Miniprotein binders against q56419. Designs and how they scored, part 53

Target 1, 326 residues: q56419
Amino acid sequence: MEGRTLEEVQEEVFKRHGVLVPKKELEDLAKALEEAGLLLTEKVEARLKEEEEKLKRERPMRLAGLSYPEGEREARAFLEAFRASYPGEGEEARVLLMPHLEPSRVPEVYGAALAALEKTPPPERIYLVGVAHRPLKEKAAALPVPFQTPFGPALPDLPALQALDALLPFELFNTPLAFREEHSLELPLFFLKGRFPEARVLPLLVARRSPELGEALKVVLRDFPGLLVLAVDLSHVGPRFGDTPLTRTLAEEARRRDLGFLERLAEGEPEAALAFLGANPTRIDGVEVVASLLPLLRERKGKVLAHRLDLEAPTLSAVGAGTLVL
Short names: E, the ipSAE of ESMFold2; O, the ipSAE of OpenDDE; V2, 0.75 times the mean of E and O plus 0.25 times the DockQ between their complexes.

## First folded at step 7 (miniprotein)

Design Z10
Fold by ESMFold2-Fast, scan of step 7:
Structure Z10 (fold): chain B 326 residues (1-326), chain A 107 residues (1-107)
Amino acid sequence: as target 1 above (326 residues)
Amino acid sequence: TEEERRFEELFDLALYLLEWGYESGNPEILKEAIRLFEEALKIARELGDHEREAAVLLYLAEAYLDLGDKEKAKEYAEKALEIAKEKGIEEVIWKAFELLYELERLG
């Protein structure tokens, strides 16, 4: 009975139904409703605490049966189909940039990433850097638990994670709930675990540019060598249908900006890549990741294997995706 | 109806801009998402559609949180939770509570 007194409720019932409900019965009803509301609140709080406690032990799959098959056999066939979508050969990667966009929308881009992984010697560990889609308490975060996949759990590299945490001016394991539903890690991990089932993983999220993360990672990578993966999407463009007839021109401009960004990264000039975006306005979600990882990207030359701008004709959305090997 | 179609158009565009604004880190895109959610909210209220109203309030809370406005985020999340509890909209109850819990942890 929030917002009304018991006396007001009693009076309204009398006016409406011509009966006087004893105050005791209204008090009992109010207590029952209050207790039910309290129990619901307690159940919600208990479930959130349970989810957080579960995330201290493992990270379950969220997109199995939606973005990729749950069963190992079906998942393997799915991954092979993506590889077949890319007709070229890969290149060995020390650093791999790949998308986290829904894979079925850009299969040839994920296929290019798989081709690169085929040419790459199996790493002992993978530094998987994604983009936080939920707020983090700090600029970056990690979750030091097994991540479930159809190919078995991707185990955390606890010594490397601990070494990284020790070098940072903030707690690395600061926002477990941000990892509960995070496609920028889950979707690339599906492909990485399928190719390198024995590799341990450092699952990292960047929310804001953190130069200290890049400096710390450079130190950790020296002692714990591995494959660095930047899981980022490129241009996000939304031409307004009805406001402009230049959808093709806007798509060409977005492709040009994506390729200009990737080519500068491929030349080992990440500062030039960031400056290029500043001079040519665009919306690339990888900016904060690249800005954080500058020390790991300088003077590494490589090759752009694939690029696509995925367009939804009846909507206002288009997203760029690319595969870059450094 | 025409009003329901207009709601869906505004809501879908706002959801796209919310995700894009957060991914790009562009506050102007987040502000545009908020503007569109506010227009959608008016339509949901005119229709007396409490489920749509609660959903819009929840996404307004997320947009303000992404924008860095914790006070507005809390205000909208509390409004979403209140309507969701009153009307038994279970999914919104869980999401609003998760967002409020997150806001307390960040503070």
Scores: ipSAE 0.000, ipTM 0.171, lowest interface PAE 21.5, mean pLDDT 82

Design Z11
Fold by ESMFold2-Fast, scan of step 7:
Structure Z11 (fold): chain B 326 residues (1-326), chain A 107 residues (1-107)
Amino acid sequence: as target 1 above (326 residues)
Amino acid sequence: TEEERRIEELLYEALWLLDEGFESGNPEILKEAIRLLEEALKIARELGDHEREAIVLFELAIALLELGDKEKAKELAEKALEIAKEKGIEEVIWKAYELLFELLRLG
């Protein structure tokens, strides 16, 4: 499955801790890990190159049979069960914020997203913006290939992707392997493709704040109108995320931070939402996505349809999830 | 099932004791956390629960490092990383790399 090189380790340490580890210290670590059989070998490197070549043609399902059913009929029933978990009617969305964590943990939140999609006219394309869980060569990336789903392949909007690439100061199609196992795109895409089977997709990953991405997207959306989807999770609290074990007080604080963030976005005040998090520290993996897309979120009012803080009992950790329509 | 709930209970108690042990610097509290984690590890292995096994191994490595047992901490961190990589448990992968880097720096 997955392996790491010295450069990938250095990038991840810098990305997660803001520390650039000296090459000599990483080389020493790599030698220690090699002795335990943990360093990326030439065989793993060869397999990764093969997988990168396959990604030039299509992106296969990775979570079928695990997070959602592989068969189309079963997948349809699964999707409708999630819709049924939310009692509301939803509202039309031009921008949709939805989660990307395991759907079974927050069914009513995904159900709220489905309710909003039912009220939304079928878009010709979906700008699906997720969070990179692996290093990217640039601040953002896209993969211009069909993404397989139980409802058939989600086809890339090649003209819109090329228009976006032309407006960016970096190569948009820069890290194909980052898309091989990326749940922040695959899980929302399952629901989006089930509701809008004819829509083409722009699968986008953000690793770091890219104001240039937001500015370019504002231009591209004018020429290629479509639904903008921010696939982001909210608070990450507890030992799994480097925090202390979750208490009732910390859980309430996390819920308050999530709702304060979403409510400010719903008022069309994304800078105020980011400032609120600065005053109330949290680990929201969507911060870099929201910060990149500011031009698309300003002065756009909407409504929070659902929110949940989901407890992961084995690790005493929790992840916040919400559905916001703008 | 019941065994899975037992792992969760042991991990809950152990993590609470680890926090108390770190704050107080009391080695007896850390030793009690280790005892609970070792019990959780045994159950996880009997069940083939690789995700919880990797989590418990990592927490054991942290506790042992705090007690000054760098060699055993390194061994358990390497095992946690191996399992986490095989099963795709990304959070444990990064935490284990960071711990191994700390252990390398400390010698």
Scores: ipSAE 0.000, ipTM 0.163, lowest interface PAE 18.4, mean pLDDT 82

Design Z12
Fold by ESMFold2-Fast, scan of step 7:
Structure Z12 (fold): chain B 326 residues (1-326), chain A 107 residues (1-107)
Amino acid sequence: as target 1 above (326 residues)
Amino acid sequence: TEEERRIWELLELAYDLLMEGEESGNPEILKEAIRLLEEALKIARELGDHLREAEVLARLAWALLELGDKEKAKELAEKALEIAKEKGIEEVIWKAFELLYELERLG
């Protein structure tokens, strides 16, 4: 569409307010607005560069005092309460799928993850794979700095991260700003650090399916064995996610899709799990993570420990969450 | 106890009245259901019976929705859903969610 000229703006102001604004004053205003826009852009760019520089040293907590307690003693009691919310026993995990949504919404699902961690020998490192909620310059990214938690900093496994970077066809440490506010890493990390305080971490984000990431991770895990954690939520249904309001029938369909997906993963058939979702469409943010990690999931049998579809009344929407041990 | 028997009687009578009130659209029947449910709510709270409290709140929300008191219906349906989710009361979860869905559709 055509833009408006200064003459058109002048005419509209006169028609509406009976005031004829001189063309020079309109030109001066337009120039001032353009200059202000350039200055604001420069200021924002400088701020982002400053934040990026800070992220080269550490990743601070963003959700402490909101999603989990900021004090260590309170945080420990919080973990114990979540574990207590799950009445079952865990299973040893080589691969753990756990959620990253607000923990208070699905305490029994996080409790199941904690139960699995109780049965798992302390790993030297955790490969924590979350979902990018902000654009990445590449298909995946990592941030090689300490992540702050109420239990102390989760230290990066620098040798393992460098080994991974060397095997990838893209720069692994490509988008530090994407990690500034990323709950898919921060929330699972809180629970993982609480249970394995000595474990180093590889904080990884997936934005789009990257088979090369899965192949590289398979190689790195041979030399740097550790616990693989997929921090993914399941079905996203309802108006908050662009769908129609949730009904009991649609919620039952979402539960069926979630469980069908998880059960196929538990059989060691990740391609069948993806195909099942293709036949039964849903907005599972973990699809790109699972598709990237196929070589690590094939022929690993396990067990679904918990599943819940959390209902969000104000938006008539729901998010699925589950705990799967492989 | 006598209180447990009284709650059961009140809930059964209120359910019948809610079904009749919804079908007929008669506000006097709905108001009578509300009176019975308010008595049941008082007893449930005195007993610390969260299961029955959630059930009563959902039925109160239903009655208020039928009477056109959307704001109060929403408040009570949200409270019923909160308790029902915490206690795993499936029937109340879906009834409260259904009521909230209808409230959204109305406006």
Scores: ipSAE 0.000, ipTM 0.337, lowest interface PAE 13.6, mean pLDDT 86

Design Z13 (at its last look DockQ between E and O 0.02; V2 from the best seeds 0.00; counts 0 for: pae E 21.7 > 1.5, placed apart)
Fold by OpenDDE base, look of step 8:
Structure Z13 (fold): chain B 326 residues (1-326), chain A 107 residues (1-107)
Amino acid sequence: as target 1 above (326 residues)
Amino acid sequence: TEEERRIEELLIEAWELLYLGDESGNPEILKEAIRLLEEALKIARELGDHEREAAVLARLAEALYELGDKEKAKELAEKALEIAKEKGIEYVIWEAIELLFELERLG
């Protein structure tokens, strides 16, 4: 129901199914959803409150044993296998764009990221900017706590986070619960921590474009230099995302948009990259992140190392992933 | 009761996994969510909790759809809808209808 009026929903149901659901039934349904959401919400709220209190200390692994191994030995073997999946050599990164999609779906894309990290001198800190898949109270947020990984905790850079907060017109340390399950940070962080065990991390989420974030980060990076990582996926096409089943034409359009976006970023033209997407009909995930970080991406030239449009066969849908070095 | 506590724990964890599975695209996450939902479904039936039964069936149907088992997804969505209509569980009626329409659109 996000963004649709009850009338629009009624019309859509009628158009699709020939059933006119009375507006009152839709209102009652919305209320019942709200109440069922509320009943789940009170107990969920108590649990969420407990989880929020835990998040004041650390962010535990959520995807260990599911997306990557929990044990350090197995995790190292996992990293090596992913690196091996990319046959090329990397380049030194000052900015790394990498995916946050399930690693097993796009192993060579993560392998390309690892290849880039091999050529990158160990940074003092990593600015890890992910996509908020849950609502934030503000346009962007940070969680200033250790993130657990199989390689030990990724420690926050508190001085740099504080410097960033001081330059933003909103409270940076908002919506801690949004970080609890956020895979756009956890999955990239696995690879980053595995490669740079001593680097501190600034875990950042973007929900909506924040030009203020890019300007603030540009200032902070002067005093607190580090690797900037954009953890973003590319096109989302097919039935899961509101399209028809994946066709050759749809796949070609998704690839065209993904590569056109990445190539313009590689040329140091992030505004051109955004303009190229227009209304973003293939739903490139990283748009709001890139739009927020324009000051940091301008005039930086680089190279696209990998791209894949990965088919999810059960839903006949596909997700684009890429690795870009600047 | 212990059963009520257990079903709530299962549902919370299952919903988290469903969300993560959907967003990350990892089918193993969805399989784990399905396992938890199946256990929750068993408990709901033992308790005679038709509301939770219908809700869990709808979520199972959604997860199965995402795993590509459209036939089983349709079966469970129809069953969820039947129970929800009988018991007047409006939110489950909606979820089941939405899924059934998506299944028909893609069939």
Scores: ipSAE 0.121, ipTM 0.599, lowest interface PAE 2.5, mean pLDDT 87
Fold by ESMFold2-Fast, scan of step 7:
Structure Z13 (fold): chain B 326 residues (1-326), chain A 107 residues (1-107)
Amino acid sequence: as target 1 above (326 residues)
Amino acid sequence: TEEERRIEELLIEAWELLYLGDESGNPEILKEAIRLLEEALKIARELGDHEREAAVLARLAEALYELGDKEKAKELAEKALEIAKEKGIEYVIWEAIELLFELERLG
C-alpha cells in the first residue's frame, strides 16, 4: 500500500471484490499486507538503499539465466537462433521499433529486428527508449552507468547524456532504482549489444508523455548522431490485463489495432497512429513513448517487418509485438 | 533465527520475480518464483507460521494459474483461504476468493 491512503485502499477493494470494507477491516488488511511483506518494511527499504548505491557504479544483469544465457558463447548462439527464425531480409533503420516482451514468445519478431540491424551501419551510440514499469520521480529518466550484458558492458554515452540533461526542465538522472529491474531496456539491449558491441548507449525510460524529452532529443541527435530504438510492446488484451477472456473478435480487433498503429508510423504520421488507437490508447504498451518522441518520428517513412499477437492460453490473454524500421 | 531471516529473503525475492515474470511474460521467471515460494512454504510450516503459510499458498496459486496448472492453483487457493479464515488474515481471504472466482470463470 505504499503511497496509498486508507480511502484509496477501500475504493480499490470495493472495485475488485464488490464489497465495501469498513475502516477496521481495512486497518487489519494493511497489517496483513505488512506481515506478508507487501508493504515497504525497514528491511525492504534498507535493501533498496543498498541496491541504489550499487546502481551508481553499474547496472547488473537481472534476466541472465532466465531470458537469455549468461555465458558469452551460449548467448551468441542464442542470439543467432533468433536471427535464423526470421526468413526475410532486413532494411536499414534510422529508427527501430522492437518489442521488450519475453523474446522466446515472439522469436520471429526479434529476428526481424536483428535483420534490420544487419542492414544498418554500426552506430557510435544507441538511444534506447523503454517503458517504465516502476514509478519515476519525473516523466522520464536515464541511468548513466555501464549496463552489464553477456557480451560485456554497454557503456553510457556520458557527453550525450549530459547534453540531454542540460536541455531538459527536470533532472534526467532522477530515479536510479527504476532501472534495477527493467526488462524494457535489458531485453532489447541484449540484442543491440550483441550486434553493435562498440556502440555506447543512452538508456532512457518514459513513464508519462514528455514532449520536452522529444524536443531535447531532436537537438542532441543533431550533435550526437545515433540509432534511435523504441522498445515497446503493442496490444495487451484479456483477463491478465483487466479485460474479459479473449475471444476471436477481441483478438482480431487487437491485430487490426496493432497493424493500423504500426502502418501509420511507417507513413511518418505518428499523430495519426495515436489517433487510430481511439478511445483506449493504454491498450498498447509504449503509447507514452511514441507521444513523447513525435518530433523524431514525423515524416520518417519505413516498413513493418514483422508482427505477432502472441496468445497466453492459460489466462485467455494476448500480447502484441512488432518490428518497424523508419 | 536463521530460518526467519531466510524466509524473509525468499519472500522478497519471490515477490520481485512474480512481478517481473508477469510484466515480461516469461514463464521461466514464474517457475523460479515458485521454487523460492516452495522453499518459503517449507520454512513457514516448520516454524508453525500459519500467517506466512497462507500468504505463500495464495502467491503459489496465482503463479500456477498463470502457468496453466488450474487444478493445483485451485487446490492451493482453497488451502490458503481455509487457513486465512481460521487466522483472520483478511488480505489472503480476498486474494484467494478473487482467484477462485477467476478459475471458475475460465472453466
Scores: ipSAE 0.643, ipTM 0.833, lowest interface PAE 1.6, mean pLDDT 86
Fold by ESMFold2, look of step 8:
Structure Z13 (fold): chain B 326 residues (1-326), chain A 107 residues (1-107)
Amino acid sequence: as target 1 above (326 residues)
Amino acid sequence: TEEERRIEELLIEAWELLYLGDESGNPEILKEAIRLLEEALKIARELGDHEREAAVLARLAEALYELGDKEKAKELAEKALEIAKEKGIEYVIWEAIELLFELERLG
């Protein structure tokens, strides 16, 4: 009853409708609403348990038919349309930074990533590092199961994942439900699997910076070479993200911070890139991933291929996306 | 409605052009944004849609400000603010006030 007593509700109903509803009837209504809520909670909990058990076997597509086509033929055409939206040539990537923003919002940024993959020899495996949008039990997590795509399942690299888990001071396979709706892995994976159909994947999420992850990955990459992908977005500005409405000044600041961050990464200076952002006032979501992976980014020079600060007109907010090869 | 959707599409495209034009320094992009906003304004006025009219006026004022027409930008921002205050359209009130503050600070 929103903090009101039953007497207060009774009085307001009488004032508005001229009917005195007995307190017993109001009590019965409140009890019925509470019981309906308990049944919904029990049902939701049972469904989450079922979903968790399914995620121990595979991670199904959740964005097919929404963000990309479900059928393989249509998915290949979609992939090629994105490549065409970036008219330039890429560069071979040992490390690729690419977005996880809805692809239709930043087509040339994804196109730039495809251009880089076109120049990259097919790797045996891809270390795909996304941003956890749901809480993890630890600073980072993995889900060692096939991820479904329109191009077939992206198979996990179990030996590399097991080696990584063994080197960490926490259990790596700790939060299966966090992967259920995690677009920061699913959207980049569509593009990666489409270009490298034979590569195995290490699907990783970072919730909070973990220097231990970066040190462990440095060791694992020596024995299990592959492509490192940072699947991150850049600035998040505007009311949807807790700001005042998006102004030109705020958008200019967001662009400056996005580009300054990317350019310092491109010079092989990830600590300088993080220092440049300070308190991260435009909420670049790549910060925690970069901070985790410092040992893998130091001294590695490369190039910024694309950037866009994309407007969410209904919310008057914006999200930055970029493509960086190292 | 179809007309309301058209206004929203024009606002989205114009806003994107405003930011691209400002970042690139290309005034022709700003002029295209103005063209789209003038189309949206015409539709909003024909419908008598004062909420959308105020939103379009605020965006048009921003476009003119960036193009350097500060007198016209002030005129349109004040009109947007007047309508937005009358109709209680808080996001337009904020946008208009910020632009008017910037115009006064530079003036």
Scores: ipSAE 0.000, ipTM 0.138, lowest interface PAE 21.7, mean pLDDT 84
ESMFold2 (binder alone), look of step 8: mean pLDDT 79; pTM 0.766

Design Z14
Fold by ESMFold2-Fast, scan of step 7:
Structure Z14 (fold): chain B 326 residues (1-326), chain A 107 residues (1-107)
Amino acid sequence: as target 1 above (326 residues)
Amino acid sequence: TEEERRIEELLEYAEELLEWGLESGNPEILKEAIRLLEEALKIARELGDHEREAFVLAELAYALLELGDKEKAKELAEKALEIAKEKGIEEVILKAWELLYELEELG
């Protein structure tokens, strides 16, 4: 009831609707709301405790049978189909930018990422950097447990994660619940584990710009070399994202913004890429990831392998996706 | 399940469209939100997910009221309130109650 008396609520309803609500109705409503609040608090606390305990041992698959097949054989065929959807050749990657959008919506973009992975020597470890879709206690977080996949568990690189944690001014393992339902890690990991089954993983989430994360990662990568993967989606346009309905002009603008951003990253100029977005309005969730990883992206030239603006006709909206190798 | 993920996806899309449709008053956006919400309602009922059923019914009632269908809006709001009280869903109790009082004021 947020500190409001029943009399104050009655007065507000009268002013708003011209109706004087009987005090007994307001009392019944207040009682129902109080009871609901108590039950919700108890349920939420119990559920969160259960989920947090499970995450101390492993991170289970959440999207198996939905975004990708649960069975290993079917999952292998699924990867082959995505690779086949991309007609071009891959390039060797030291840094790979790939999407975390639903794969079935942009199969050729994931196919381009697979093509790049085919040209890349198997890394001992993958630094997988996704975007936090839930609040983190700190600017970034990691979860040091096996992540289940249809290809077997992706094992954490504990020495590298511990080295990273030691260099950061905050606790790296700070929000395990944020990893319970996180497609920006699970979807790219499916493809990465399918290609590099022996690679260990550092599953990292960025919520806000963390230059200290980029500096620490630069140090850790010297001692623990591996593949850096930025799992980010590009433009978000249309009513689904609070904008006007998508038009041909707005779609062309979104494609231009996406490509301008990716092209500047491909030139080894991540600050220019960020400045370009600042001058050209867009909702690219990769901004915070790129801003955090500047030391790892500077002077690293590469190639944009694929880009697509996926049109969602029912919502008159679109999401951009791309594959960039550096 | 596939249905559990599908309903979550539908509700995310429908909420964004409903919010935009209510803000803009655009009937085509409101109709699309209603279509997605009706699909979500069917899935919630098939799953026996009474909590999501109540949320969807309340959102449908608001969208229908904005389009001028007061009779259907009242029916759905009453059903949402019934389920919400039974299951202790505070947010839906408040939304459905406010909508029902607005409907009584209007006619």
Scores: ipSAE 0.000, ipTM 0.185, lowest interface PAE 21.7, mean pLDDT 82

Design Z15
Fold by ESMFold2-Fast, scan of step 7:
Structure Z15 (fold): chain B 326 residues (1-326), chain A 109 residues (1-109)
Amino acid sequence: as target 1 above (326 residues)
Amino acid sequence: SPEELEREIEFLLWIALELLYLGLESGNPEILKEAIRLLEEALKIARELGDHEREAAVLAKLAEALLELGDKEKAKELAEKALEIAKEKGIEEVIWKAFELLYELERLG
């Protein structure tokens, strides 16, 4: 009802339906709806606890049949089609930055990530770092359970997760429910599991910059070597994201910002990459992830394999996506 | 049995509402279409059970999803149907949602 008065609602109902609803009845209805909302709180909390208990055993697929095929055969063909959408060769990755945007919108960017994975020796484990789209109790979190995929379950690396937890000043396994609906992990994991079916995973979410996470991961990676994956999207521009409608100039600025950020990361200069974003770091989804992982990104040189600014014409908005190998 | 239909509609609505929220936030039309498909299944079960409260609620949620997809004509049709049932049966929890959707549709033209 924000920005609308009861009088305005009453007028609209009269105009559309020929019924004049007395203001007192509208006030009484608003009160009843508020009271009903309060009564639903206990049931919602009970349901959330039930879901949290289920997440202690496994993390089910949420986007199967929607963002990727549910069946293994169809999923394999889908993955191969994405690889085919990228005409270039990959490069071996020790660190891979890839998007978590809907894959169908940027198939060549995911294809570039697949090309890099083809050139990468199978890792024993993957450190998959995504962006929390729901609040976490701490700056970062992990969920130490199998994540279901069309290629079978991605098994957690329990020893490495426990080693990481021991080094952190906060409880790593702090917000299981944040993982129930998390496309920044699920979408990259589909591609990673398809390429490396035997690799164990450390599914990590960053909500706010955590330098202690990067320091701890540097120690853990020495004892538990693996592939580090930063699953992040780039510029978010236009009315969908609180901006003015996209123009050619704004699109060029967003593309320049994305590429300047990625190129500085490719030179092994993550602090310079963050500084390049200047006063508008919130325009890039992965800032908090990069800021948390500085010790793992410094002095690692690599290459930007792909970048696209995907235009959403109905909203005059765009989202940037890229693939970077370090 | 009615007990089996009751368990099925509860599960379908839970999943459909989660997908509706995800579709609205991500802007993915395929997720919105899947939410619509599950809401249409829930609508059939609500009608089989004679559950007018869930029927009206599901119609309002379908209207919301269709409005997001840009199908204003169908969104208006379902919102008006939701309001008709909600008023007839005194289902106050749906009346305000339907009023809000119809007001937004009128404002948008």
Scores: ipSAE 0.000, ipTM 0.136, lowest interface PAE 20.7, mean pLDDT 83

Design Z16
Fold by ESMFold2-Fast, scan of step 7:
Structure Z16 (fold): chain B 326 residues (1-326), chain A 107 residues (1-107)
Amino acid sequence: as target 1 above (326 residues)
Amino acid sequence: TEEERRIELLLYLAWLLLEIGYDSGNPEILKEAIRLLEEALKIARELGDHEREAAVLFKLAEALLELGDKEKAKELAEKALEIAKEKGIEEVIWEAFELLYELERLG
């Protein structure tokens, strides 16, 4: 726009998008902009610092009114509708694999997860492991603050988080801004908090495989027992994900790949599950989570409760989602 | 290294300028972003950083499309897709494919 300064436009973009960048990188960007003759305003810096400071106190809801209802009563009815979408019985879970895909697209899969949670004794804490959709300074991160939900705040298990941090070769609380918008934690947490309102949480993100995380979690879980939740989606197929447009054959292959992966996990054979995926295992975003948590998944038998391949007609693409109890 | 730090700064600065350029519609801001991306591309190639090379090629294609250079945009997007497929860089594969698909439909 005529009359708009680069400074004013920078401020607007940073308010909406720059908050997603780690603080150190934002500081480096501000220096680079100054060196290049573009100045970041004190207002932009203040806003970024303000957002980071807010995340030190709590993580607000981002998807309320979009992916789930904001009000507690409406949220409860929403949960009941998802449970009703799954006609089967649940199984008790010590480890639960569930999706983080938009719930309305795979209601029966979330319903299966709810069925499993109904059969599971209330845990004192939930280890919720999601997938980082923004860069992390380290292979994994956590945010030790209350996460807001329509059912009230999900409180962090500070002693367990501190124990985990002490065992890792890197700082666990390393990228708070990465948690500002993270559906792989927020969407499963909605269902988990609705079922276990008193449970504390350890919200964890994995960006790259971290065997150190799995080994540390094995130790921490012994002293701080709880429910381990892997919030991961399965096959990503079609043009949106680097494949040709979806066909019946490709969809069948994706379903076979997903089920083969889940069934091998259900047999307590996570290395075999990873091997089964073949030459392109990263097409399942849960691969890095499973590879990080191997010590917690070996020799643990269970059952696949549900699987769905959700089709995106506009992109001729699909994303797999499943519920597995171990 | 100094080179690794410099490429990170160039990429974040270019990202910011691309967002500003898209929002404002100012071609001079997009041209400045392109200049920074070209510097980043040179460094990525010197470092043998194929992941950043593919990402930068895609961002260049996107910026050139905004400036109306469909032919150059297609060429760079195809190059980005080639490298991304060879190296298994899923995000770039998806983005480059979508851009190329859109270009085919637009003619």
Scores: ipSAE 0.000, ipTM 0.171, lowest interface PAE 15.3, mean pLDDT 81

